# Ledger of designs, part 4: VHH binders against Fibroin light chain (FIBL)

Target 1, 244 residues: Fibroin light chain (FIBL), of Bombyx mori (Silk moth) (p21828)
Amino acid sequence: SVTINQYSDNEIPRDIDDGKASSVISRAWDYVDDTDKSIAILNVQEILKDMASQGDYASQASAVAQTAGIIAHLSAGIPGDACAAANVINSYTDGVRSGNFAGFRQSLGPFFGHVGQNLNLINQLVINPGQLRYSVGPALGCAGGGRIYDFEAAWDAILASSDSSFLNEEYCIVKRLYNSRNSQSNNIAAYITAHLLPPVAQVFHQSAGSITDLLRGVGNGNDATGLVANAQRYIAQAASQVHV

## First folded at step 1 (VHH)

Design m06 (framework vhh_7mjh_2)
Fold by ESMFold2-Fast, scan of step 1:
Structure m06 (fold): chain B 244 residues (1-244), chain A 122 residues (1-122)
Amino acid sequence: as target 1 above (244 residues)
Amino acid sequence: EVQLVESGGGLVQPGGSLRLSCAASGFSFSTYAMSWVRQAPGKGLEWIGRIYTSGDTSYNPSLKSLVTISRDNSKNTLYLQMNSLRAEDTATYYCARQYLHSGSPFRYMDVWGQGTTVTVSS
């Protein structure tokens, strides 16, 4: 599970791999290849519970939202997100190649349209976790779509934006999902990859305060519906300002 | 252009207090966690602490009683208050932007200031 950082009196290298956070995200993806999706839900619930206890919502909100998004697709069957994710990735790599990101920017609207739904599921997992563990849903719902055309170009950009080896484990797991002949695994690879694209990840960081407010409200036992709507609006506003 | 500029360093006597400032520009300051880091002459980097977007703080346990980190989002400014300064607090002090925080305090720091020097001497 996610924990409070400890500090040594000695020099800490900037590129130290954080095994705890990395292993939690990797574990959630690993359970996708299993038929027991309830384990993945419990894993996300433990992350959210730990964050609520520690009060460190903002700095980890993006990683938690990405993990909860994966679980939301697996449990709630949110339609179109994997297709929208693949479109974001494919238009981004086309933009890198051509220098024209207009198509990429257009692809962000449908993709971010589901952020509020994913955040609402996070809220439900914290408030009523036992109910959701029994509601593991159908496959992601991107029939005949969700294929990443240039996986290596996308992940070259993702890894180049990282200052540590943190994402190397994620790369290996997602590449396994991408190379799978299972459509659900391919859709999950698209979903994860889209959330880690540098301009997409930047939108979440620009909206960290709104996400922090949402998670803090949940931790206090409040109905976060209004905060979910506000967070979605702030993320959409940030997305409209994306420059690559 | 994304930039962090520290100020407020100088000569201070042992037992004294000092407040450092870090002015941020070129990005949405209020949406980032921020950290303070120092480097004593001939030594490595030492993490001091961080402040999250919520205003919550986390400190190096060895320095917890000596420092306070705060921020003013309306001024895009980060602060480090230091009390009971000792000769061993002589260092260059850096502020850094943190886009994620998952473990190591230096992880996910992507923008650093040029530093401001604090000398504790009689």
Scores: ipSAE 0.000, ipTM 0.134, lowest interface PAE 16.5, mean pLDDT 62

Design m07 (framework vhh_7mjh_2)
Fold by ESMFold2-Fast, scan of step 1:
Structure m07 (fold): chain B 244 residues (1-244), chain A 124 residues (1-124)
Amino acid sequence: as target 1 above (244 residues)
Amino acid sequence: EVQLVESGGGLVQPGGSLRLSCAASGFTVSSNYMSWVRQAPGKGLEWIGRIYSGGSTSYNPSLKSLVTISRDNSKNTLYLQMNSLRAEDTATYYCARDIGYDEYSSFPNWFDPWGQGTTVTVSS
């Protein structure tokens, strides 16, 4: 089953409409520094290599989901490169499904510079390809089919492509951070630590203040307006590459 | 019976270097993930880094430039090399067998067994 990100409105601030909820959920990563995102990607790749050597399928699925989410958010901030950024995300999910990451590595070169050149992915993941599927809408104005220019929709599609609950870890973290922010027993560090791989958990721990401020801001109309405006601007930048 | 014993801690001057050792018994270090974790007096645990069964390493981004984790499989021993030590590096340092990610438990419970720790004090 591929049911994804099913949540009720009471898990999301009520001042955010339904069309923006998925964007808000995925944007916690936007408050993590790009250098820390890049380091987390490299560190998770080392975990994937070791998991593959041990045949730990469930942990591989979790690590793949966390990597895909970081890649989606790292590439989302690159202006004017929407087609290439969409290709990176689509090539990563293609690599997960096929067990062949040559195309993904090739797609990284123009974007990640040092990260892309030092990212050493395994050609084979010991994951049953039949458990994963990925479908994307057309990317208008971009060469090649199957691309999308909405990076947050790409992240949601990656989560949707799995029958494994482990692929929803980043979504669960953001949801838990939001739900716990007003409780007396609020422990953001414990929720992050319980659900993310140690290198990923560390970048969130170091960004906990910024993530908490983001979640408070979503409940404050001014910051929620800013998030929406930023998302609209970035979508408009991506759309500028579409043919008339 | 599995156990870990850390050693090599002590007083070190700011800017100095120190290498900690962790001797394992009852299991093979090279067949397991191994982590280093530290705890400053009165503070919580801070993960330093991990060496995987395959020999690759992963580090806490805030500490990556300061530390290197290695092992000697013939001695069944884990090492933590620390350089450019600062006063804020004063802590008890633990090695731990890292059972890996567990969706149903928190960070401190991903490690079993833990060593008894070795204390590093950075002061003039």
Scores: ipSAE 0.000, ipTM 0.116, lowest interface PAE 19.8, mean pLDDT 55

Design m08 (framework vhh_7mjh_2)
Fold by ESMFold2-Fast, scan of step 1:
Structure m08 (fold): chain B 244 residues (1-244), chain A 124 residues (1-124)
Amino acid sequence: as target 1 above (244 residues)
Amino acid sequence: EVQLVESGGGLVQPGGSLRLSCAASGFTFSRYGMSWVRQAPGKGLEWIGRIYTSGSTSYNPSLKSLVTISRDNSKNTLYLQMNSLRAEDTATYYCAAGYTDFGLTSYKPEFDYWGQGTTVTVSS
């Protein structure tokens, strides 16, 4: 078993290696061995270029904003830069409401700079979610509010999980986020289930249809019962494969 | 009606090459990013790669040296070229349209449209 320690932003080493925004897309291939991590980082700029050429800001901007949300959480507590990802999310919401994505586009430079400068820390947190607990204080100058804060609380709960309680806590987190009754939290819950938990990811790779069914409600409006039942089934399947 | 129809699957010997095609209809193909995804018998989905509307490509790093994705917008067709095929490449191959929406990455597909798949069997 492993002891999980809580760290402030001053306690976590930041080994920033060639984090310039213009090179970070190529550098991700060098620093991560995980396809999920590489694609999350490398794909953002290409999706944004693609949206600019075809004008599909609403649908693809949602995917970019959610990826920025994951990165914002993984870098939470880093002064000045964590807010860059939160600003992408906020600017996306404003763009959808107003039909004007100029602010969204303007937020992307600082976001890419943030990813590049914090690539090693982000990779460390993604690789070892059960080994590191990151402290997030109210001192962040981000206007994120409940959605980002709820995501932070859920992620802290995952990081605080022991090996023997990890799968049970995953179910509680997914259910809690679903109960928040907003699309962003539902999307984050689905993303956590699909991408961030190794036992659930393992079950996904062995049961192709079930994660698609869980995620179908994201954007299409599955009811609470279906989402919860699918999450319970996934966790039960993962638990059957864990020697605890 | 939107349709994606894969073709070109079949039996191939280890070390061989194969090109799959995906014919798209019912939407403006040139404005969609496209992906290939596969599923081996009894296994989960594995993302292979994508091609953006610009023609740029992004691949699963474990497969990058073995595959090439291309598109022909004049024919509304997506291609997957596979080289040095192995027994573990036996799978049903799907083409998919669009990008992952709602914060999911292209590695974990939630696409606008899926084809019904074409089966590739690598054996002697």
Scores: ipSAE 0.000, ipTM 0.160, lowest interface PAE 15.7, mean pLDDT 52

Design m09 (framework vhh_7mjh_2)
Fold by ESMFold2-Fast, scan of step 1:
Structure m09 (fold): chain B 244 residues (1-244), chain A 122 residues (1-122)
Amino acid sequence: as target 1 above (244 residues)
Amino acid sequence: EVQLVESGGGLVQPGGSLRLSCAASGFTFSSYWMSWVRQAPGKGLEWIGRIYPSGSTSYNPSLKSLVTISRDNSKNTLYLQMNSLRAEDTATYYCARLSDYQGTYYRPLDYWGQGTTVTVSS
């Protein structure tokens, strides 16, 4: 297993309106066609089969990265589905190593929703347990409970997707919050990061002014009161822009 | 046109150090994730590590203590520092660009350099 930029799990503060953020993300996902999901699942099955037959670490890593990318795309807009994607990949790699795929099958349902319930990947794969060496959990930004595991990688993805240099200042502020000794500041940073990950990246780009306002005056992360109010306003604004 | 040109390879004695460079052109280097990959004679590709636009790095655990990846965005150049070289580090070393981010967490490699050969021998 590969561990990259390991971070502690953070809990979302209860005074942030998580319900509105979740509805914004889930509405974006509702536009993903069931046919596209089925085609992507077939592609994932083919990649996983190829990965199981390879003995080369770089080829396995490439196959895992492609599979993670497809799964992340299919889960776009669903809160926590990035972590569900990591669970599918990690459970598969664990199954190859141990010969026990119960965890892999269990991981598919939550991730694929109604499509995943009818998927039987294990019966379709020929698996060589000596071949797989890679884990993608940390790189997908997941650590138990749907929290960001690789904070830095997640923000690099946000910044690259937004194509906006001024977001480097916002990243620095959120990073200070995440590294703060104040647990509420840590949790708010993780929450903001999770909701700016791909599915909401386009909406974030369109609302960049509001995120700047949200992060204004946070400084070293010692006072989160204003940030909470601004986060709620940003979430409400983003919600109105995602769906008709 | 996107181009990646490696340099710095050559003959080095066991226990020695070597720094490889990769000169990038034809794209906004500072915006892209970059990777190093190697291939020993008669063997498959082996991922060494990657570096994010932020400068954060991720390494193959088996190579973590032996290598350091860095970048200079003002010079459009990627570096691989290798220390304590062994005969088994003899390989062709490639730098590669990770593809544009398109709402996914991972990016496949879309452009590769020609490679530079490192030979570790006494």
Scores: ipSAE 0.000, ipTM 0.119, lowest interface PAE 18.3, mean pLDDT 54

Design m10 (framework vhh_7mjh_2)
Fold by ESMFold2-Fast, scan of step 1:
Structure m10 (fold): chain B 244 residues (1-244), chain A 126 residues (1-126)
Amino acid sequence: as target 1 above (244 residues)
Amino acid sequence: EVQLVESGGGLVQPGGSLRLSCAASGFTFSDYAMSWVRQAPGKGLEWIGRISYSGSTSYNPSLKSLVTISRDNSKNTLYLQMNSLRAEDTATYYCAKGTWESYYDLGSTPSGFDVWGQGTTVTVSS
């Protein structure tokens, strides 16, 4: 069980020295193995379909944020294209509005050069242009540098889309791990977050209970050292169960 | 139409206090984090602070003791309370709607905001 007295909504990360809010998703992505990354990319079409089917701005923004973050991390391996994720989102939105997805297909080329080109998103997308409420995604690669203060927004976007809900104690534990001055604690929070990314969550759907147990174990720690030790122990157990 | 409209700016004496307002329309105000940003004449943008959808605040450390950000979701309105105003606080003040990509820090141009107000000018003069 977790101790609420050790965790509160005031434990919001203030000092993450790694760039932008998208780095929350990018750091989580670092813990996904190459095979699961390939599977996650193949599942991006389901996120885009879900985005369009919801029809409201908040749900569409959430799905766009999750997809753009994952693509932004992958695009970090593509020299000279800092705005690739923004281009994919903008081209997708334009395709839905115009009914012409040629530009969207072109924007995906660089990403599938790394994982293969056998994804046919257009044939599987069932989009109603009249239901699209979200217009433009953030400019992920074009924004200036600085510290991340938007953990809440990034986390809420993930939770809103993934049909996974955390109790307040569990959310506060993750915020506390990110708020630590310890890079190991931040990496553990990123690993936990990885299981909630929609394309990755589809691969790890059976480990959702394992993540809940991990957070309960982490919550039994009375300080940062105890939280890290407990998290490492449970992560090792969870990893051994998910490995294919 | 999505828009933000600032008000409350004007001429104020050094050491005085001022409260700025930002009226939001065209979106679900209560679902978004909001920020205040300022720009002194001939200078770049400086982030002042942020308030989350849940009411949690964070501030530029250099301004934390001088400002308070609050919101009234029933009125779709964001507020900036400023105390102990100095000549160097003379600037145009903007409210901005946050996104998960909002990015700000000392020495960096704030970015990733998808909606900005037109600004309200505060002049601190004796």
Scores: ipSAE 0.000, ipTM 0.136, lowest interface PAE 15.1, mean pLDDT 55

Design n01 (framework vhh_7nfr_2)
Fold by ESMFold2-Fast, scan of step 1:
Structure n01 (fold): chain B 244 residues (1-244), chain A 122 residues (1-122)
Amino acid sequence: as target 1 above (244 residues)
Amino acid sequence: QVQLQESGGGLVQPGGSLRLSCAASGFTFSSYAMSWVRQAPGEGREWVSSISGSGGSTYYADSVKGRFTIARDNVKNTLYLLMDSLKSDDTAVYYCAKDRYYGSGSYLFDYWGQGTQVTVSS
């Protein structure tokens, strides 16, 4: 049994104050590059295509992280958009769980309205290269302001949520895989991190113990050969938990 | 130490063809989406084409669709733009750009090449 609760209608933000962003955009609209419009559209199209064509959990974990990152950057300075990010991620999680992404696609409709209004905000942000951002789905409160995690913040949340296990050594291994120049190692680090976030872990029945088992025998984190074989088996097992 | 180096630009007559190359180093090339962006004299940057890290997804601006083909060789760490049926309004400096985020593309760029000049005239 998996339990990821969709936000109720009362918990999903309906109104946001985009007046500040709109006034900035109206002053800069004539200078907005057409590339900015295409970037937002291409991001969503590639995420959906990767989910459909590649079909692996590393790609899904990467898509979740990238979607959260895009929303965080596009919504900077707009009150309430942390809840909108949570809604998109929650709809994506429900899609993975049910094998039906209609809800995910529907949740992107309102967001694209805001993306169009806030394209110039991307040019004002300092975007850190290589940073993965994770959104906490059902655990985010709209009134309390949602949170988008970078890699360090994600692991702070993971470690804080552990009941009796301490994952400092495992965190160090995953961080080395994340910082490596090997694409398989980077993918596995993103997969492990995303699946240990509390709302995602609920879907895939993952725990600190299961990730410790996955990482067993990975001493330095720079060479993922053994971990790749173990991760493939783990991903196949995790896939059995969802309808896709 | 990310480096992107373009080559293959030059002077060509309308209706001609060119092949641009971008040699990449200092990162795991196959893990990042890559793009071509151009800038004509006195104009802003215009996105031309993008390709996903795996090469499974390609995207084109309406102005070049059907004439240009983006491709990559992940073994050689090289991005290509095959340009056919060139027009005078294709005259620009062409830059290759690396996606900022690992995995499937964000198409937000963190590194750019030096650019290569393409001139289409009689």
Scores: ipSAE 0.000, ipTM 0.126, lowest interface PAE 16.2, mean pLDDT 54

Design n02 (framework vhh_7nfr_2)
Fold by ESMFold2-Fast, scan of step 1:
Structure n02 (fold): chain B 244 residues (1-244), chain A 123 residues (1-123)
Amino acid sequence: as target 1 above (244 residues)
Amino acid sequence: QVQLQESGGGLVQPGGSLRLSCAASGFTFSNYWMSWVRQAPGEGREWVSSISSSGGSTYYADSVKGRFTIARDNVKNTLYLLMDSLKSDDTAVYYCARGIEYSDWGPYYFDYWGQGTQVTVSS
């Protein structure tokens, strides 16, 4: 990241020029594309590997929630609905307890449309495993309304899902461009979001495949081992396509 | 009622071409993003391509970039997928899907799906 990370305040436009801003954004994304995807895939692989060793439903539900959460965060830049992710988690837990996963399958449609959920919501499930229920606001609940995450919140979510410190510098550059915009430059914030999304779309589609494999495993019975094996196979295949 | 009906699938040899069509009815087709999604035997669903309501923006999975072209005809309420240089890995059931939650960068929530059309690429 020595080329991109050498940008200073003085090198970033004070008055936003679309051509100049576009060059900075394109170069930053080109640099981190494969590394960002690799880190996300490795994090999902480790969670699924741990899940395979777990014998209780709370741990299995947590692993599913973490996998869905990490992949949702890779779609950063899209306004998210916290209730959609909570519904997936709660429906999966209900399916494990009841042996009926129809509700889980139905919850995935809205989830795909509302990605970018805060990692803290996933962590709440891990902290309270005895409940096996996700809550996004006791007063209003998911029935009362979702949350829309702006660009900054979405970027914070992708950063939280990565172990690489070099992404902090790219985040700072993008955030500085966003914060330096004036009212005429709102198009720059939209442009940053639009230009980051297509490169992350492939990771999103890899996640759709992984979640579909988990669904297929569920369709073959309540065998959590089968669910994990299907997900691991897909992610391993996706990881093999990342160049070094 | 909303209906999506795919056609144009079949058996073709590697390197061949096919054109898939999706006839839409029961809604204002020109107001929605449309997508193609496929499912290969023993695999999960894989997004293939999306097109904006006006046709001005298109997106493709890396596995099909340069080989597939998505298009739409809003007068005829029809979505198309032109598939060139087909490979054995393209063997799948192809589904047409309607997005209801979308932005300028594409749909991620699909509420209606077609019945699918089988594409088999084999020597």
Scores: ipSAE 0.000, ipTM 0.104, lowest interface PAE 19.9, mean pLDDT 52

Design n03 (framework vhh_7nfr_2)
Fold by ESMFold2-Fast, scan of step 1:
Structure n03 (fold): chain B 244 residues (1-244), chain A 123 residues (1-123)
Amino acid sequence: as target 1 above (244 residues)
Amino acid sequence: QVQLQESGGGLVQPGGSLRLSCAASGFTFSDYAMSWVRQAPGEGREWVSSISWSGGSTYYADSVKGRFTIARDNVKNTLYLLMDSLKSDDTAVYYCATRPGYSLYERSGMDVWGQGTQVTVSS
């Protein structure tokens, strides 16, 4: 059986690359496995109830919320998954603030259902750098259906959401990574773009300034291979922190 | 303590215009995404529009797209909804809403902090 303990802080990926992203998605999908889905939900509810009684519900609920956040990054191309993950994060943050996690518990069923149903689309739409597409439900409101972005349209949205003069250098760097013949560079460009999409970036308190410092050395592909991994680690660390 | 105070509602004829305001206090307004949500008599809450913390991104429900404009003034800690070409279906109590610390444009899970302002579109 799968339990919320599998999503503890010590086990949440700090480095979100293709291998680790696939592992996070696989673990999330296992959590919604048809044979264990109801038991997993009941385990989450029991653990949160017990921890709330102990006065230490934040640590376990935080782990689940951080896992939902990582899934939101990977599902940036899928409106339903992004909306369901956002609802989990919103409900968790409200619970921390109010001391009432009933809404958080109620958000888990739809969220895990969406993850299970859309696993294949998450891998194809968000992590395929050769045909990068992002469908962002929050961009139109989840009920508004969302839009599909190619790489250029995604960056138009990113630049519109922030100080454009500040983000133009980042865009140039990420565009060079995206147009690189190196698969590692293409993958990091895809992740950076997904993490900077306005709704995703805002969820994880990510900013252009934080990423610019890590990307400054990536201006020349031949000199910057190690810094690609550093940027990815930074993004993974940011994804593990829920905005409060 | 988060406080949101809506104003600007009223009675208007179809095709008319209104400007709603929401005065925010008790939190750092410029750090939060803001939304407008409405509730018609006998119906659930409907998300209308959202604006990012910086004002750089705006989002609208299909039912109001092209007619409403959301805006904010971070210096004045005020959120606005400019409503043009009003229809009878726009009759509702309009609420200013926020989400904890981030901008997720979702109907469900929105926190409503204000008392609301009544908009009635009727001849």
Scores: ipSAE 0.000, ipTM 0.120, lowest interface PAE 18.9, mean pLDDT 55

Design n04 (framework vhh_7nfr_2)
Fold by ESMFold2-Fast, scan of step 1:
Structure n04 (fold): chain B 244 residues (1-244), chain A 124 residues (1-124)
Amino acid sequence: as target 1 above (244 residues)
Amino acid sequence: QVQLQESGGGLVQPGGSLRLSCAASGFTFSSYWMSWVRQAPGEGREWVSSISGSGDSTYYADSVKGRFTIARDNVKNTLYLLMDSLKSDDTAVYYCAAYLKGDTFWSQHEYDYWGQGTQVTVSS
């Protein structure tokens, strides 16, 4: 097996190129074990199926619509935004279970410019907790804060194969991101899993405008029946496009 | 201690059928997702099928849909794979594997427990 620590930390540029890092990580993802890829897809399918199959969407209309809106609206950017959006959803779920929403509020930091536009709707999730029970981390290209097991395995396999495309600047950039152990580590995981799950991310991304309009309508007193139906349709559509 | 023990493998002709079993012990079987994963010589692992802890949700790889059926018996702590219309490409070592699906995080991409495997050979 080849040791992946080819460069000292002092040799790695402090500035990173997200485009190059994403490209290298995408190639590394191609070497991830098929079992792990299948599990990731299965988890996405199961989460979306569970959301679509909830028995009482009318009682959860606001939470379902806001969950869909947060995912779609906040993940409208690059893969790193998808991971941050997943962290918002996971932190909200943790807040519901623990009664402590400090982490949820902190997770909104990267989306400060978008939060203001939906502040009243977002605040309603804290006022009426207990309506959301799902974790969407892996489904949206986030492998869980700071854990990059699949990436390490794929990288070692690439080095063992003598793939020179991962030498030089690109390797240094990826190692820099991996060693940060902060939001950038989560972004690496998001880049890796986003390449496996682009159809899911694309569905939510393409739906961002419609879901945002739906959520804005809620704030203006629109009929809840239509909101539930629309949110359920978006989730069911996403689920139907994630078949293995 | 945790054990997963596969059985039911063997030599079968193309178009034939086999039933694999996986006996589980040492953990709360009904709380775990169970999967069948196979590995042909010289190839990586390929996921075949999964079943939820309750048995209400089942999933299959496209290569086996309509031919394989996954089932479980939570009273007997046993997982099954019913394989019909076997093809030469189904030749592999079949492993059963278990993982706990968290309610807060779905970041676990690895299985918690693995069996030792059972050989299936489809040959004329």
Scores: ipSAE 0.000, ipTM 0.135, lowest interface PAE 19.6, mean pLDDT 53

Design n05 (framework vhh_7nfr_2)
Fold by ESMFold2-Fast, scan of step 1:
Parts: structure tokens; sequence; C-alpha cells
Structure n05 (fold): chain B 244 residues (1-244), chain A 124 residues (1-124)
């Protein structure tokens, strides 16, 4: 296993302009816009896969920063994850400007840890079928159980702010957690409702773009959907490899 | 027009191996994540394995980890399931399924296109 601290500042690529988090996020997003989105998303997905498999974050620092920008945009509703991603981008641009990448390396632990932890909460429950009843439902709905007013009111608020079919599977996961007889699943659903869904709704109100727009830009949305899900898993795997 | 067609099922002894194939047509196969789902006699459907659109990520149910391998060939528009060390509990109809335009978790809960299924029987 390779740790980030094995690399010197001289080994970190210096090909990104200095700037603020928002401008670097915009630049990473513009890369996706300038290229056919399917091709750009495939490239980002393979970069995430390579980082997770190799643990060689320092030699891929530019790719990590650009990937963090895209992830910040795609997971913008999770405040800790968006902040951690923005810190990676900011620290990278600061490193390019100053020639000192210690801050960049320091930002990677919280980024992989925080993003991975929040996504692992949902992923652990989805992967563990004993905590969730497996059900195959239509794309726009979930099988099993009636309406849960508190959860669905929060979800309706998100959908009202941005028409996004991308969230349908997230809806199904959380609804199944609420309908579970397992108290751990119910507690996690309550956490998601109380802490994650409100910032998602806020970001959809404030953002010029939406996950639906990203998916439509790809043509048929599976490339973007696959990118988000695989990025979540690659980050979780990468978090387990950051020893710092 | 849009369809999935499974093949490769059959009767096999415990400890044996089978390779299932799923031929996709009528859509751009390379842009969709795909899954294998099985249904044993008198049971509900059980998710078995999923693969991302590029083949870069694979996921497995705990019951099949280390024994099954999911793979795809985007040039041939074909999904595969390589099944090793088969057990009697693996007896089921195996379905190829296409993930909807929305997918953000594992296992996948939303499929819009299903194959007709192929029977796998593991018998002593």
Amino acid sequence: as target 1 above (244 residues)
Amino acid sequence: QVQLQESGGGLVQPGGSLRLSCAASGFTFSTYAMSWVRQAPGEGREWVSSISYSGGSTYYADSVKGRFTIARDNVKNTLYLLMDSLKSDDTAVYYCARHTSFWSGYPQYAFDIWGQGTQVTVSS
C-alpha cells in the first residue's frame, strides 16, 4: 500500500491555475462540457478506479483535484462532502501558486474519510440485505410499504426545487430503510432525513445546474448515474488506503 | 426492439461450473449498468451481481462472492456470469437485467428491461 506522505512536492503535477474553490469546480465542470460528456465521464471514472486501485494520489494530484471538483458538483447536497472536496481543490490551487503542497496532502484525509463515511452509511445498508428488504420496483417508484409522511415531505421538497429522476434510487433506498423492522436502518434513515436531505434541497435551489441536467447531457443518463455510484465506491475504497 | 436474451444454463453437478451469456439488442449496451438476478422455485427474486457500464466496477451478493464473476463485452453487446463451485442452493432461473436511467446504490433496485431467463439446475 502506498501512502500520500511518500511523495515529495516535486512529484506533484503543477498544471492547474491558481484560484478559488468555485473557479476550479467550474473549470473541472467545463472540462465535462467541452468534451462529449459520455467520454469525459468515462475518463473521470477510470481515473477514480486507478486512484483507488493504486493508492498513488500524489502522482495523480491534478486528476484528484479535478475529480474532487466534479464530485463536489455531483454530491453538492452533502455539506461535509462538498466542503471537503472544495478544500482539496483550494489546497491544490494554493500549492500550484505557492509551490508548497503540504496543505493539499493534508486535505486528502478528510476528503476521502468524510465523503467515504457519509456514502458508506448508505452503501453498508444497501449491501447488507438483512437490514433491507430486497425489492425490484419501477424506475419511478418503490415496492413495499405505504407513504411515510416526514421522509416523503423532505423528498418532495427536493424534487420541487429541481426535477431530478436521478434521485429515484436514493428515494427507494431511504424509503426501504424507513420501512425496515431493523432499528439501525431506521436510525440511519432518520439521520439522512434530518441532516442530508435539507442541504440537498438547499443546493438544488441555489445551483444553476442539476443532476438531471448532467444525466440529460450524457444522452441517456446511465453514464452519469454510474459515475456517481462508482465515484462513491472508489472514494470509499480510497479512504481505506489513505494511511497518512 | 429493445431486448435481452440469456443462454448457457443447464444441469450441472455440485462443484461444477457454468458460463451464462446475455445478448443485448435495440439499445446502446455500453452506456448501461447491468445485473444478474435469480429466482429459485417458490422464492422471490434475489440480486446476484452487477457491473458498471465500462466493466470497471463489479459487485456481488455475499452468497456468491469468490465463486461467481460478472463480465461484459461492450463490442459484442454481451453480459456474462461465470459460475464456479456451484452448490444446490444456486439452482434458479437466472435473469439478465438492465438498470434504469437512475442508479445510485448497490444492490440495484430499479430495472426496466429483463431477459426471459435461463434455468440453472445443480443436482447431486
Scores: ipSAE 0.000, ipTM 0.119, lowest interface PAE 18.2, mean pLDDT 56

